# VH-VL binders against SHC-transforming protein 3 (SHC3): the designs that were tried, part 23

Target 1, 186 residues: SHC-transforming protein 3 (SHC3), of Homo sapiens (Human) (q92529r149to334)
Amino acid sequence: LGPGVTYVVKYLGCIEVLRSMRSLDFSTRTQITREAISRVCEAVPGAKGAFKKRKPPSKMLSSILGKSNLQFAGMSISLTISTASLNLRTPDSKQIIANHHMRSISFASGGDPDTTDYVAYVAKDPVNRRACHILECCDGLAQDVIGSIGQAFELRFKQYLQCPTKIPALHDRMQSLDEPWTEEEG
Key: E = the ipSAE of ESMFold2; O = the ipSAE of OpenDDE; V2 = 0.75 times the mean of E and O plus 0.25 times the DockQ between their complexes.

## First folded at step 18 (VH-VL; framework fv_reozalimab_arm2)

Design j2 (from j1 with heavy chain F114Y; at its last look DockQ between E and O 0.34; V2 from the best seeds 0.55)
Fold by OpenDDE, look of step 18:
Structure j2 (fold): chain C 186 residues (1-186), chain A 128 residues (1-128), chain B 110 residues (1-110)
Amino acid sequence: as target 1 above (186 residues)
Amino acid sequence: QVQLVQSGAEVKKPGSSVKVSCKASGYTFTRYAISWVRQAPGQGLEWMGRINPNSGGTNYAQKFQGRVTITADKSTSTAYMELSSLRSEDTAVYYCAREYIGSIYNPSYETDYYFDYWGQGTTVTVSS
Amino acid sequence: QSVLTQPPSASGTPGQRVTISCSGSSSNIGSKTVNWYQQLPGTAPKLLIYSNNQRPRGVPDRFSGSKSGTSASLAISGLQSEDEADYYCAAWDDSLSGYVFGGGIKLTVL
């Protein structure tokens, strides 16, 4: 990915995730992110996608998803994806909406067949705690975005595998995602 | 509506090459990878390879490495699969399929991929 | 030989529940999601289940998928005559850097 890849997408906001992704199975993680997409899209005026009446969310999903933060909802943003972070900025690059360190990102998902224009990812930050962030990526761009995120994940994973001596066991790595966000004073 | 339309049936001689096309419509062609899967008569599905139409990046199954070439033409939204040095064993229905990237779990890189749309298939018969 | 292992055949009577198994390894089912494809005679495969247990639009709820460890299962409840088809499990394999399929199961409705 080098210096990273940049996409122009629409930020729709985020919804709090009350459980660690680590504690959930893959299917449940996927369901949570998809439900998050649905909820945020319903809450944001003008969000593209007449979400056909989805089945009522399961009680389980409702217990995991908390309050929405719709700050910056509907804004066009520059999304930069690198092995270091997902960086969300205004198009003029003057305002940072979010800078999520890759270590703080636990899960990313494309939408379901009905929400193919959306990407969601779960990240920890001081403002939102643990939250699922929703991106509207039009014209199939969602697959490029999720692909790039995947590549970033893959590269990091490979790096982890190559340096076994210095890297805590996968278990320890997973635990680090549950650690409170420490602002690295850069 | 998403559609993958493949070229017509081919009859080839052993040692020759075949090039099958897959024209995509109903979506942005460059945004989705295309895979090729074949099925010999009475046999199961066999993945051959994939291409990212945007980057041109390809992955091939080891079995077909050196004989298969997958390409994409962005201008026509068409993917191609060329198989050379044809043998009788290459007689099969060849399918193109659109790939969808689902979810990814970062710590373990557990990932979700699936084929959401398929072409109608192209029958390739290799006979002397 | 298929990287993923499936029984070659299964059968059931209408209304019966049938389960189709798929076994793999850590490099595929163990680390990737499992998808299921239905192939009716003379037709292209169709996505039946994706992401282990998700149903595309139009797929009846009598179809369900599950995954545990390096194994996956497709369950069909209330078996119908139209369910007679070949069923394939599939997953990405990291070691092969490619997709892998099961050998396919021919399901006969008696």
Scores: ipSAE 0.839, ipTM 0.897, lowest interface PAE 0.4, mean pLDDT 91
Fold by ESMFold2, look of step 18:
Structure j2 (fold): chain C 186 residues (1-186), chain A 128 residues (1-128), chain B 110 residues (1-110)
Amino acid sequence: as target 1 above (186 residues)
Amino acid sequence: QVQLVQSGAEVKKPGSSVKVSCKASGYTFTRYAISWVRQAPGQGLEWMGRINPNSGGTNYAQKFQGRVTITADKSTSTAYMELSSLRSEDTAVYYCAREYIGSIYNPSYETDYYFDYWGQGTTVTVSS
Amino acid sequence: QSVLTQPPSASGTPGQRVTISCSGSSSNIGSKTVNWYQQLPGTAPKLLIYSNNQRPRGVPDRFSGSKSGTSASLAISGLQSEDEADYYCAAWDDSLSGYVFGGGIKLTVL
């Protein structure tokens, strides 16, 4: 509940994640998101702040990532972060690019010093299944964005611990992070 | 190889200040935050605060808020910790350590945060 | 609320398996990864276990970590004389907005 915090960032696209974050250890989750940033940045023409990195092929990491979706790639977007969702809209707020309910978001990672302008998160939605979404956050904004995402995760988690309801349990049965959607495939 | 080299031992009077340096080498200084941890004689480890050398952002333990100042100089790859209004209870070995900040796992709110490399320590003695 | 709780000391004989406990709360171990640091006499602490159960390169496989709920354990199999040191569990704590260490446990090898 509440309006959340809003940032203007660049959306670079997403790439399918072929394994559940629950099935992987914490360090592997981070490596997957960093590889996803690299792949999507190389696929998007004119990505700002990005630079090519030489990386030896990793068969394990490569086998976990699927096809990229570059719809809306390079677009400036309005990102709203709340305890309910991450909401991505066009700057005029007339078109929703994605709306990821918190239960559908499994993992978020900031970049390292080599990729400090990026934030990645793994979420499920009807269009992209489980995918890693990449945001470019110029001028040091990435640290503010990952901090706000972390705060939203924390606040929702703390509210559940103090006053749990049957509604979160119902969502667990409906929106498992590993369940495929049965909605229309475009 | 990653190395954190700290300044030498110091003897101070109560009420004065001390500034300890921590020079980093073997990695890109702005890539990793630096934390400061102290250990009084015969006691355990106590976290004091941290700095992001790239942004200059700091976070201090509440016990030290108002007395500690952590800074970084990108041009020399050096972090500094200054502790003011020294008391005899501040006699300790002071360590700098490189942070590794990972990611956040939402379902259980699991966060990854640890110190992978440490300086050799700087003994600060406060006596009158 | 309590800092991370460790017993103040432990002992064992060479070849023995020893287990070192660490108890925390939902604001630290229950929601954060647990790390373990080894401190040999007169030296700086060294990362021994990270991310609950991962060993850095160069740490022998006789050291193992585990976590369940708000508690964590460090196990040392095949105890050796060089394992005599202080051992600290550690984690970030959201309620304190800071990194917390256990009180440390002095392991003596008899």
Scores: ipSAE 0.407, ipTM 0.596, lowest interface PAE 1.0, mean pLDDT 81
ESMFold2 (binder alone), look of step 18: mean pLDDT 92; pTM 0.945

Design j3 (from j1 with heavy chain G102S; at its last look DockQ between E and O 0.49; V2 from the best seeds 0.68)
Fold by ESMFold2, look of step 18:
Formats: structure tokens, C-alpha cells, sequence
Structure j3 (fold): chain C 186 residues (1-186), chain A 128 residues (1-128), chain B 110 residues (1-110)
């Protein structure tokens, strides 16, 4: 567990994902997250960098992506990555934008390497259901951010292999709202 | 400008070891993993393994388990690949390549990546 | 040896459209993204296509990638003499727990 690693990144918003990542193959998951980045960036005023690789959305991708939520779009945020969660807070730490427990996160993807750095991840929460959340990172930082997310995924997976049963009483207090949304489990 | 510069050609005898270096510049070394790929004369590309310079974590192709050691020195921005117990069929050009993480699936921990920048290659000849 | 299969060679004439194929399985191309690398004679490989069909900066749009089922294709329209090279498909393979390359295909421009 421990305190985690913290980055300052720009939150661009999220877009609903209408199918479970488990039901899709790996390459389709990657395509969805990259399309999600494109759609959210188009909706945010003053998008950074040029999007030279923009593509028309496919019919299949249109059926998988739903409505966007731009409530905190464009904000500089504090992202804390730990084996327990991805926690997104305002710069003064007074407001939680999102707190996604590891069992509710299914997929993370890097953006295109030649454009403004992005990281996307798919998570389930009570407010947005299943959604792809988009982070804008500075040059080179995006790979550090997705690498840290990957390390947290790996450590959680290794803990699962060692101790498959979580302590129910602790999770009941902290993660009871996550039980109805088991689609994002491994 | 991203650049990977490898050490010079090596001539080795069977049973010895070789250590190839790969010096990175133009980016933050610890933010990207480094893979090693070899190519025997007239043959295709063969992935050997990788290292995350930040954590020191490695993965090796099953074919090279026990013979390959990949390391990184953060202070010099340099990755190394050492191959031991050399045989004549280890004669090849050895490349380092920078990994770009494409995607990671959490439930079963699956990772996907590709190589966006490559070193110039180091020729290793094993003979005698 | 890699489970990714490519024919050993292909040829075309300048201006032609050529297609370079790659065949795999459900443990690689069937479920994973496919990348393509170009290797000009005497040089290191270069990333040509990533994530099935994405072109990095500097790769002309006459190069295109596609994937269907367990097969992938690289198409080159308007073939040029400098396209004479080896072309490798690549993907992660779950059964090998490693990154795999196809055997490579030598494209000759006549």
C-alpha cells in the first residue's frame, strides 16, 4: 500500500464506455481509449498541440463510447497512484475529483507518441459508471505516469496471486459501493 | 532529439561473455524501458528481453533465460546487455530499442508495447 | 522460432501498390496490437506502423496497416525504389510471454 506516487497533470474529462473491457480484445481496448482521447480533446476549448493523426470514428467505436463529462476539464490536478487507488484531487487537495479503487480500474493506455502526451484509463465509479478518463501530461511524463499505473496494476495482481481472498471487513467499510460493479474485476 | 548510441563491434571466443552498452540521450532515461533485439546474419529480428531503468525490473525471452543479464545505470543514462556462455550461433547484430508503453490490462496484468527508437546495432562475432 | 508467419519475399514495380502479409494466432495478432518495422539494407529497424494502423510522424500516408482476425497486412501504394527493404510484423504473444517478430519479408522493387 504506502503513500503512493503523486504527479501534477491536466484532467481533460471522461467519456462513458458502454461495454466491459473484459468483453473486448486487447487491440479494441486500445482503439477505444485512443478514440476517447480524440473526442474529449475536441470538446475541450483550447486543446494543446496539433492532432495530426485524427481519424473519423468507426461505427463500432461509436457504439462503444457514450456521453462525455467535462465537469473538471482543463484543470491542473494532483494524481496519486498507489496499489489501492488512483486518486484525483484539486491542487489544494480540498476536493476529490475522483477516487478509483484498483478493483474498479480495468485498462490504461498511452496516447500517440508524436502528439501531446496523454494517458487514458477506464474505471467504474457510482457517478460516471464505466468511463474512460483522460489525462494530459507534459513531454515524456506520460510514459512515467502510465509506467507507475502499470506498476500498481502489477503489484495488485501479485498480491492477488499470493492472497486471493481480501479481508472482507476492511473492504466493506472502504469499498462497499464497488461490489455492485463487478464487471471490471480480473 | 532521441538517440541511442551503442558500443563498438566485438569479436569473442566460444564460452566467453559479451557486454554491449546503449547510451541514451535527448529524453529522460528513467521514463522509458529499453529492450534488446538481435539479428543473426541473413536472419530476422529476435527479442531478447527488456529493463525498466526506473525500477530495475527485467523480463527475458525464455530462449535467453539464464544466459542474458540486462542492466541500467541511471547516472550515465546507459543500458547494458550481457550474454554469457557464447556459442557460434550467437554471432549477430545486437540492437537496443526504446519501449513505448501502448496499453496495460489490469485484471490479468497484461502489457503491450512497441519500439519507437533504435540504436545503430553492435556486431558480435563468436568464432574459433 | 516466431509463430508469426510472413512470406520470405515479395516484389513490385515503381508506382504499384503492394501488400505485405503476416499471419499469427489468437495468442498474438488475434487479440493484440500489431506493429510493423522497416529495415533498409545495412541499417537498424525503424518503426513504420504501430497499434495496427497508426503512422508515426514522418511515415508517408502511402504506408497503411490493417488487421483482420489473426492476420495483418501492410500496404504500400505508389511503390518507390527506396521502399526496397525487409518488413517485419510484430506483436506481444501471451503463450510465449514475450514480444515476437515475424520472419521478415524482403521487398524487391524492380
Amino acid sequence: as target 1 above (186 residues)
Amino acid sequence: QVQLVQSGAEVKKPGSSVKVSCKASGYTFTRYAISWVRQAPGQGLEWMGRINPNSGGTNYAQKFQGRVTITADKSTSTAYMELSSLRSEDTAVYYCAREYISSIYNPSYETDYFFDYWGQGTTVTVSS
Amino acid sequence: QSVLTQPPSASGTPGQRVTISCSGSSSNIGSKTVNWYQQLPGTAPKLLIYSNNQRPRGVPDRFSGSKSGTSASLAISGLQSEDEADYYCAAWDDSLSGYVFGGGIKLTVL
Scores: ipSAE 0.741, ipTM 0.800, lowest interface PAE 0.5, mean pLDDT 85
Fold by OpenDDE, look of step 18:
Structure j3 (fold): chain C 186 residues (1-186), chain A 128 residues (1-128), chain B 110 residues (1-110)
Amino acid sequence: as target 1 above (186 residues)
Amino acid sequence: QVQLVQSGAEVKKPGSSVKVSCKASGYTFTRYAISWVRQAPGQGLEWMGRINPNSGGTNYAQKFQGRVTITADKSTSTAYMELSSLRSEDTAVYYCAREYISSIYNPSYETDYFFDYWGQGTTVTVSS
Amino acid sequence: QSVLTQPPSASGTPGQRVTISCSGSSSNIGSKTVNWYQQLPGTAPKLLIYSNNQRPRGVPDRFSGSKSGTSASLAISGLQSEDEADYYCAAWDDSLSGYVFGGGIKLTVL
């Protein structure tokens, strides 16, 4: 990805995730992110979503998803995806909405057929703790965005495999995702 | 519009190699992985392998390991599947397909995806 | 042999509801989402259902998918003549680090 790839998308906010993604199976992770998309879209005025009558959320999903933070909801942002981080900025690049280090990002997914224009990812940060962040990606960008995130994940994973001696075992890496976010003093 | 256009039919002798191309258009080629799937006459679908065109990373089904090579040319937005040491059993229609990533788990790069677009298929006949 | 198991054939009359099954294991259907593909005679496969129960744009609502445990099911309500095709379930398999298909089922509309 080099310096990274940048997309213009809309930030819709985030919803707290009360459980570690590590502790969940893959299917459940997907369900959580999709449910998060749905909930945030319902909460944000003007969010493009076919609000089809949603089936009531499962009790399980409701217990995992916490409160929404809709700060910056509806704002157009510049999303830069790199192997280092997902960086969310205002279009003028003056304000950082979020800078999620790749190591703090555990999961990413696209939306369901009713929310095809959305991408969700789970990240840890000091403000939101563990939260699922929702992006509205118009004009077919959602697939490009999730693809770019996937590429970033892949590259990082490959780097890990190439330097096994310097990097904690996969298990340790997974554990690190459960550790409190510490600001790397850059 | 997303399109995957494959090369034409091939007739090959046993022991030879075949290289099938898949030209992608209508989207950013490097953003999506390409999978290859084959189907023998009257048989089901069989996944052969995949490539990330951006990284060049490949994954092969164990059955084809050592015989299949999947490559991608970014400049032409074309993916290739080369199968060597051809046998009669390799007679099939070969498909390229674009992978749509549904979800990704970062620590292990565990990925869930589906094929949203398919090529028209390339018939490869292996005969003496 | 296909990693995912499907009956080889099914049939129904127009207007009937037909259900197609797909069985797997914990390394695929049990942990991953299931996708379904429709293949009309002489054509490339087409995505019919993704993520267990999601329909792509253009797929009629008479097609529905479900998953439970290590099994998945495709239901076709109001069967039509144009539904005569082969249907494949598919999923990522963690143990194989690859995509796997069912053996496919030939659906005949009588």
Scores: ipSAE 0.739, ipTM 0.865, lowest interface PAE 0.5, mean pLDDT 91
ESMFold2 (binder alone), look of step 18: mean pLDDT 91; pTM 0.940

Design j4 (from j1 with heavy chain S108E; at its last look DockQ between E and O 0.43; V2 from the best seeds 0.62)
Fold by ESMFold2, look of step 18:
Structure j4 (fold): chain C 186 residues (1-186), chain A 128 residues (1-128), chain B 110 residues (1-110)
Amino acid sequence: as target 1 above (186 residues)
Amino acid sequence: QVQLVQSGAEVKKPGSSVKVSCKASGYTFTRYAISWVRQAPGQGLEWMGRINPNSGGTNYAQKFQGRVTITADKSTSTAYMELSSLRSEDTAVYYCAREYIGSIYNPEYETDYFFDYWGQGTTVTVSS
Amino acid sequence: QSVLTQPPSASGTPGQRVTISCSGSSSNIGSKTVNWYQQLPGTAPKLLIYSNNQRPRGVPDRFSGSKSGTSASLAISGLQSEDEADYYCAAWDDSLSGYVFGGGIKLTVL
């Protein structure tokens, strides 16, 4: 347990990812999350900031994404970002919707510059399934969320390599997260 | 419509200071950082530094450390860049730009970082 | 010299394909995404390519980007007179803790 940052965002759903993110290049990972956002937004009428596709997805992209799960679609949730995990809970914090340890999260995306209302992240299911989870974050909140996720990734990466790499935008978005933490071995 | 509107051209003497403004509209100002980039006549683009408008936190390129001050006013959605001790080589067009964070790959920490919207530029001329 | 190296100029004729190069190092292009900015004469730069090869809305699909190792390329197919501009590659650099631009390539359409 340590300090973190909490946001209230809208959960849209998730879609199965049939390939490891490690097996793909960076731009393909981004295209997969873009397609995942598009498919989930098309499945939920009235999703804020839904974007128009420039062209149909390739057979490659279509083969990487599996079935959608729209459980909790449209629900406001409490998202807590820390160096340990991403926690998704109901607004009253009585029910855990999802809890993804940082080592289980391979990729996160703040969407495209043309449509900025979404954050997607790819995390492993406990039974070896991968899914891309879609969050709707209006009014520029998506940039705060992706920045906080990025800072959490960077801080965990520093602990792994003991290397002082920083990106200015990421460090300033998580005021509580950049405070010193006490970590327990365990 | 995201817009960044900068203050007008300025003519300055060597040794003085200039403060350029950048008024943001069409988005929530505190959600995005602002970078400053300059371009001397006939030259390329040069990153100067940035500010997070929410926290006031700044980062400066080494070349400008000690001469540049970047600030933001949340109430007016305006960022400012002040360059002191002006020299003739500081004659340039100065741009503000909105930062965007795209995708991030966790296992190797690889990050998208770019500028999606730019101001129109402010010409600063330093001459006797 | 610029941390990211670009040739100072390039030229082509309408309808042809032109490739614009950018060379960096492991502290930038080798470990970070590459972006491209277009600067038309007398205007501010505009984002042309992000995340190595992705186009913002409104950028024609005849612009394409690629990255290999510490090098990146911007290709323009079906060259048009409106493509006459300066083109900058850019990336974050971990060693400098800053954003770096290439020196820029002046593309002339003959």
Scores: ipSAE 0.536, ipTM 0.784, lowest interface PAE 1.5, mean pLDDT 83
Fold by OpenDDE, look of step 18:
Structure j4 (fold): chain C 186 residues (1-186), chain A 128 residues (1-128), chain B 110 residues (1-110)
Amino acid sequence: as target 1 above (186 residues)
Amino acid sequence: QVQLVQSGAEVKKPGSSVKVSCKASGYTFTRYAISWVRQAPGQGLEWMGRINPNSGGTNYAQKFQGRVTITADKSTSTAYMELSSLRSEDTAVYYCAREYIGSIYNPEYETDYFFDYWGQGTTVTVSS
Amino acid sequence: QSVLTQPPSASGTPGQRVTISCSGSSSNIGSKTVNWYQQLPGTAPKLLIYSNNQRPRGVPDRFSGSKSGTSASLAISGLQSEDEADYYCAAWDDSLSGYVFGGGIKLTVL
């Protein structure tokens, strides 16, 4: 990915995820992100949410998804995807909305066939804790975005496989992500 | 509506080449990868390769490496599959299919890909 | 030989529950999602199940998918005559850097 790839997308906000993605199976992870897309789209005015009335979410999904943070919802943003991070900025590059290290990103979804214009990803950050971030990506751009995220994941995974000795088992590192973000007192 | 329309049936001689086209419509062509899958008579589905129309990046099945060339023309929203050095065993229905990326899990790189739309198929007959 | 293994045939009577199996390895089903395709006679394959257990719009709820370890299963409840088709499981394979299919199962409705 080199210096990374940049997309212009709409940020719709995020919703807290109360459970670690590691503790869930792939199907459940997918369902969580899809439900997150649905909930955030319903909450954000003007979101192309012709979401046909999906069946009421399962009790399980409702227990996993917490409160929404709709700060910056509806804003056009510059999304830069690299092996290092997903960087969300205002178009003028003056304000950082979020900078999620790839290590903090556990799951990404390009949505289902009914939500093809959306990308959701689960990341940990000090502000939102563990949250699913929702991006509106029009005109099929969602597939490019999720593809780029996938490439970033793949490259990191390959790097991990090549240097097995130095990198504590990805499993162990991600357990460290459950450690409370101790504010490094600078 | 998303559609993949393939070129018509081909009859080829052994040793020749065939180029099958797949015209995409109803979506942004460059945003989705296209795969080619063939099916010999009475046989199962066999993946041949894929292309990202935007980057031009390709992946080929090892079995077809060196004989298959997959290309994409952005201007016409058309993907192509060319198979050279044709043999009788290459007699099959060839399908193009649109790839959809669902979800990806990090760090284990568990991925979700599927073919959501298919062309109608192109029959290629290789006969002496 | 197909990378994913499926029985060559299955049969059932109308109203029956039929289960179709698909077995793979760690490089495909074990680490990737499984998709199922239905192919009616003389037609192109159609996506039946994606992401292990998700149904596209228009696919009846009598079709269900599951995955465990390196194996996947398609279940058809309330078998109907129209379900007579070939069924293929598929997954990405990291070791091959490509898609792999099962050998396909011919389902006959008796």
Scores: ipSAE 0.828, ipTM 0.900, lowest interface PAE 0.5, mean pLDDT 91
ESMFold2 (binder alone), look of step 18: mean pLDDT 92; pTM 0.941

Design j5 (from j1 with light chain K32N; at its last look DockQ between E and O 0.61; V2 from the best seeds 0.00; counts 0 for: pae E 2.03 > 2)
Fold by OpenDDE, look of step 19:
Parts: sequence; structure tokens; C-alpha cells
Structure j5 (fold): chain C 186 residues (1-186), chain A 128 residues (1-128), chain B 110 residues (1-110)
Amino acid sequence: as target 1 above (186 residues)
Amino acid sequence: QVQLVQSGAEVKKPGSSVKVSCKASGYTFTRYAISWVRQAPGQGLEWMGRINPNSGGTNYAQKFQGRVTITADKSTSTAYMELSSLRSEDTAVYYCAREYIGSIYNPSYETDYFFDYWGQGTTVTVSS
Amino acid sequence: QSVLTQPPSASGTPGQRVTISCSGSSSNIGSNTVNWYQQLPGTAPKLLIYSNNQRPRGVPDRFSGSKSGTSASLAISGLQSEDEADYYCAAWDDSLSGYVFGGGIKLTVL
């Protein structure tokens, strides 16, 4: 990916995820992101209400999804995807909305055939804790975005495999994602 | 509505080449990968390869490596599959399909890819 | 030979529950999601189940998918005559860097 790929997308906000993605199966992860998209789109004015009346969310999903943070909701942003991070910036590139290190991103979704205009990803940051971030990507751009995220994931995964000596046991890899970002007090 | 419309049936001699087209409509062509899948008479589905129409990046099944070429024309929203050195065993219905990227899990890279739309198929008959 | 293994045939009577199995390995079903395709006679395949257990719009809820380990299963409840078709499981294979299909199963409704 080199210096990374940049997309112009609309940021819709995020919703807190109260449970670690590693503790969930793939189906549940997918359902969480879909539900997150639905909730955030309903909360943001002008978001294309493309969500046909979905079945009421399961009690389980409701227990996993917390409060929404709609700061910067509806803004056009510059999204830069690299092997290092997802970087969200205002169009003038003056303000960073979020900089999520790739290690802090656990799951990404391009939705489903019925929600083709959205990308959701789960990341940890000091402001939102663990949250699902929702991007509106029109005109099929969502597939490019999720594809780029996937490529970044793949490259990192391959790099990890090439360095077998440092491969902490799968068990240890999952634990490192739960370690709180200790602010190095410099 | 998303549609994939393929070219008509082909009859070819052994050793020749065939090029099948798949015209996409109802969506932005460059945003979705296209896969090719074939099915011999009375047999199962066999994946041949895929292309990203935007980048031109391709993946091929090992079985067809060196014999298959998948291309895309952005201007016409058309994907192509060319198979060379045809044999009787290449007699099949060939399908194009749109690939959808669902979800991806990090760090294991568990992926969720599926074909959400298919062409109608193109019958290729290889006969001496 | 197909990378994913399916029984060649299955049968059931109307109203019955039928289960179709799909077995793979750690590089495909074990590490990636499973999809199911329905192919009616003389037609192109259609997406039936995606992401292990998700149904596209228009697919009845009597179709369900599951995955465990390196195996997947398609269940059809309340079998109907219209369900007579070939069914294929599929997954991405990491080792092959490509999509793989099961051999397909012919489902007959008696």
C-alpha cells in the first residue's frame, strides 16, 4: 500500500462496543457491525435511511452496543488507509478526527448486499474506547474501502507470518489487543 | 438492477482459444471484482480466477495458470476470460460472477467473500 | 476433485428437514466464511447463504447455514418441491489464494 490509499467519505460517527471482538464468533461480529450501521444511520440526520425495517435487534446485540458518539457526524472526511493505520481527517487536513493504529482495529465490514454504501470498523482509541466507526461510502466506494482495509490486514498478516520467531502463541496475540494503551508518561 | 450479461455460445477446435465476455450494468463496474467459474456437463462448479477491474489485479487458479487470461475494459464495463490451448475437457458452461467483500477479521485475516450476482453462463464446446 | 467435500446426493419428502454437509480444511472453512449456492436445473447458481449463516433478500427462513471447525452445514426445513436443486458450498482458501467449491449435492424431493 506504500504511503497508503486515500478516499473521500462521509463520517457518520461511532457507537461503543462493550465486548471484545475476539470473544465473539464471526457471525456475531458481523451482526454487531450491521446493527451499528443501522443505529448510527437512524441517529444521523440526512443519512440515507436505506435501512428497511430490520427485525428488532436481539437482546444480545443491544447488550453489546453502547452509546453513540456523533461528533463529526455528517462530515466529509479524508480517509487514509495504510498498513499502519486508518487516518480520518477533515477535508482541509487540519484536524484529525481519528487515527486508529492497525493493531487497534479488530474487525471491518463492508456491510451486506442490502447495505452497500457503508463501511464499519471496530477500533480502540482513548476517546471512544472500543467503538464501531461508521463510514458512508457512496457509489460502490464501500467495496474499495473495505478492499483496501482487507489488503492492509493481509499485508500485516503476511508480515507476521514471515517473522515466525516473534509469533507469540495465538493466545498471546489475543491478549496483547486487550492491553490498555499505557500512556508512556514521557 | 445489477446485471451480468455474457456473450453467446462458442464452438471451438482443440488447440484454439476462446474469449468470453461479461458485460456488467446497474452498478459501478470498477468497484467490484469479477470472478470466472466454469461447470463441465454434469459436474460441479470450478473457480478459474478473478480480476479487480480498477487495478487490473488478477488471481488465477493453479490449474489454469498460464492458459487463462482475465481482463477488464472499464470503458465498456466488460470483463473477459480467455482460455487458450483448448481441450475437450474444457467443454463447459462458463460463468462470470460479481464478488462481494463482506467482513474481515484482524489479525487472523478471516475473510468473507461471496458471489452475489451471476451471469447467465456461456456454453463453450470443444470438439474436433 | 473438489477441495471441499459434499455428499453427491440427498433426498427428502415434502415438509421434512434435510441437512447437507460440507467438509473442508483449516485453510478454507477453518479460516474463512462459508457460502452456499443453489443451482436449479438449467440455470446459473444463486447465492443462498453467505457469511456462514446469513440469508440474502428473498431467501426463505427455512434455509439456514452453520459452521463449526472445518465443517459447514446447510439445513432446509419444510422441504418443498421447488427446493430440488444442486447445492454447493464454497469458501476462500488461504493456501490456494482462491475460491474453492464443494463437489455439489443433488437434492431430490420425493
Scores: ipSAE 0.869, ipTM 0.921, lowest interface PAE 0.4, mean pLDDT 92
Fold by ESMFold2, look of step 18:
Structure j5 (fold): chain C 186 residues (1-186), chain A 128 residues (1-128), chain B 110 residues (1-110)
Amino acid sequence: as target 1 above (186 residues)
Amino acid sequence: QVQLVQSGAEVKKPGSSVKVSCKASGYTFTRYAISWVRQAPGQGLEWMGRINPNSGGTNYAQKFQGRVTITADKSTSTAYMELSSLRSEDTAVYYCAREYIGSIYNPSYETDYFFDYWGQGTTVTVSS
Amino acid sequence: QSVLTQPPSASGTPGQRVTISCSGSSSNIGSNTVNWYQQLPGTAPKLLIYSNNQRPRGVPDRFSGSKSGTSASLAISGLQSEDEADYYCAAWDDSLSGYVFGGGIKLTVL
């Protein structure tokens, strides 16, 4: 709900994620987002980057991803990143394509260092649909976008930590506030 | 092709300063932070600090706070590291490196943060 | 003293498997991914492993990484003479608000 930082990026689509990111190790989360980018890029004409045809690294990674949703594929969108949400709007800002509250976003990735034009993030929609959303970010913009997402993750919790509590439990709260909410991601 | 090309070797006297340049090419300079890392003879790598070339925001390792200044010139796509009040123990190879943010896991803030391209290094020798 | 602890050296013969440990704390390896850099003699470091165990393009699959708690490991299988280099583990440290390296390990291929 804050003013946020806004980028113009290309929305490539999303793909269903059949497992919670919490149930996976960090490298598996990264590989899932790489595979999601690859699948969506193959399905969307005119996607940037030279992705090879999908060659799954393992059967397990392939089985974690479900159906693609290309409803808005290839559309230029306004992405607003704030401590409250990631908000995706049409260019005229009159139609919300998606709005994902920060507590519903589990993971964000800038793809491989060798293919730098993509950002993927895993979010659960208000109707409990978990998906990996793929953004094409021209001219190295992906690093600005992933950096802003990361800053939004951190700033929300720093604002909370700067608010004194009436009940002091500093050593326990330090541990809890470093992982301030347990979401059922998925 | 992404390249980071650094200025040439420097020989300096104790008490002076040195300013090393790092010219970036093959990518949009303002999209990536630049770190500086040094390596004394026979020693390991030591992170000195970083700059966001777009905002000018910096972070310095506590050891170098007060002696190091990192700057960037957007118009020439060049980062600079200046180290003042030089001592003989500042004799080292100084590297610039491009930072990359890979992935971030929100609940724990676990962040994939690393250097994907490095400059060739600049030897700075401090001797009287 | 380096924030991350590595053994000072290791050696092996061609074809062998070598493992290298890296020990940190909850503010670095316990909170952020581990990266590994290879530095061949007389050259700049290069990224070898990111995201605990991911290889960038051009790094052969005989290099593998792992992480458990506050410790990490780099394994090199099928050791080759070209693998003779210094190897550094690294991570962001939340407490120091900075990037930290291990002391480095010199790998000698006999």
Scores: ipSAE 0.690, ipTM 0.832, lowest interface PAE 0.9, mean pLDDT 84
ESMFold2 (binder alone), look of step 18: mean pLDDT 93; pTM 0.951
OpenDDE, look of step 18: ipSAE 0.853; ipTM 0.911
ESMFold2, look of step 19: ipSAE 0.446; ipTM 0.758
ESMFold2 (binder alone), look of step 19: mean pLDDT 93; pTM 0.950

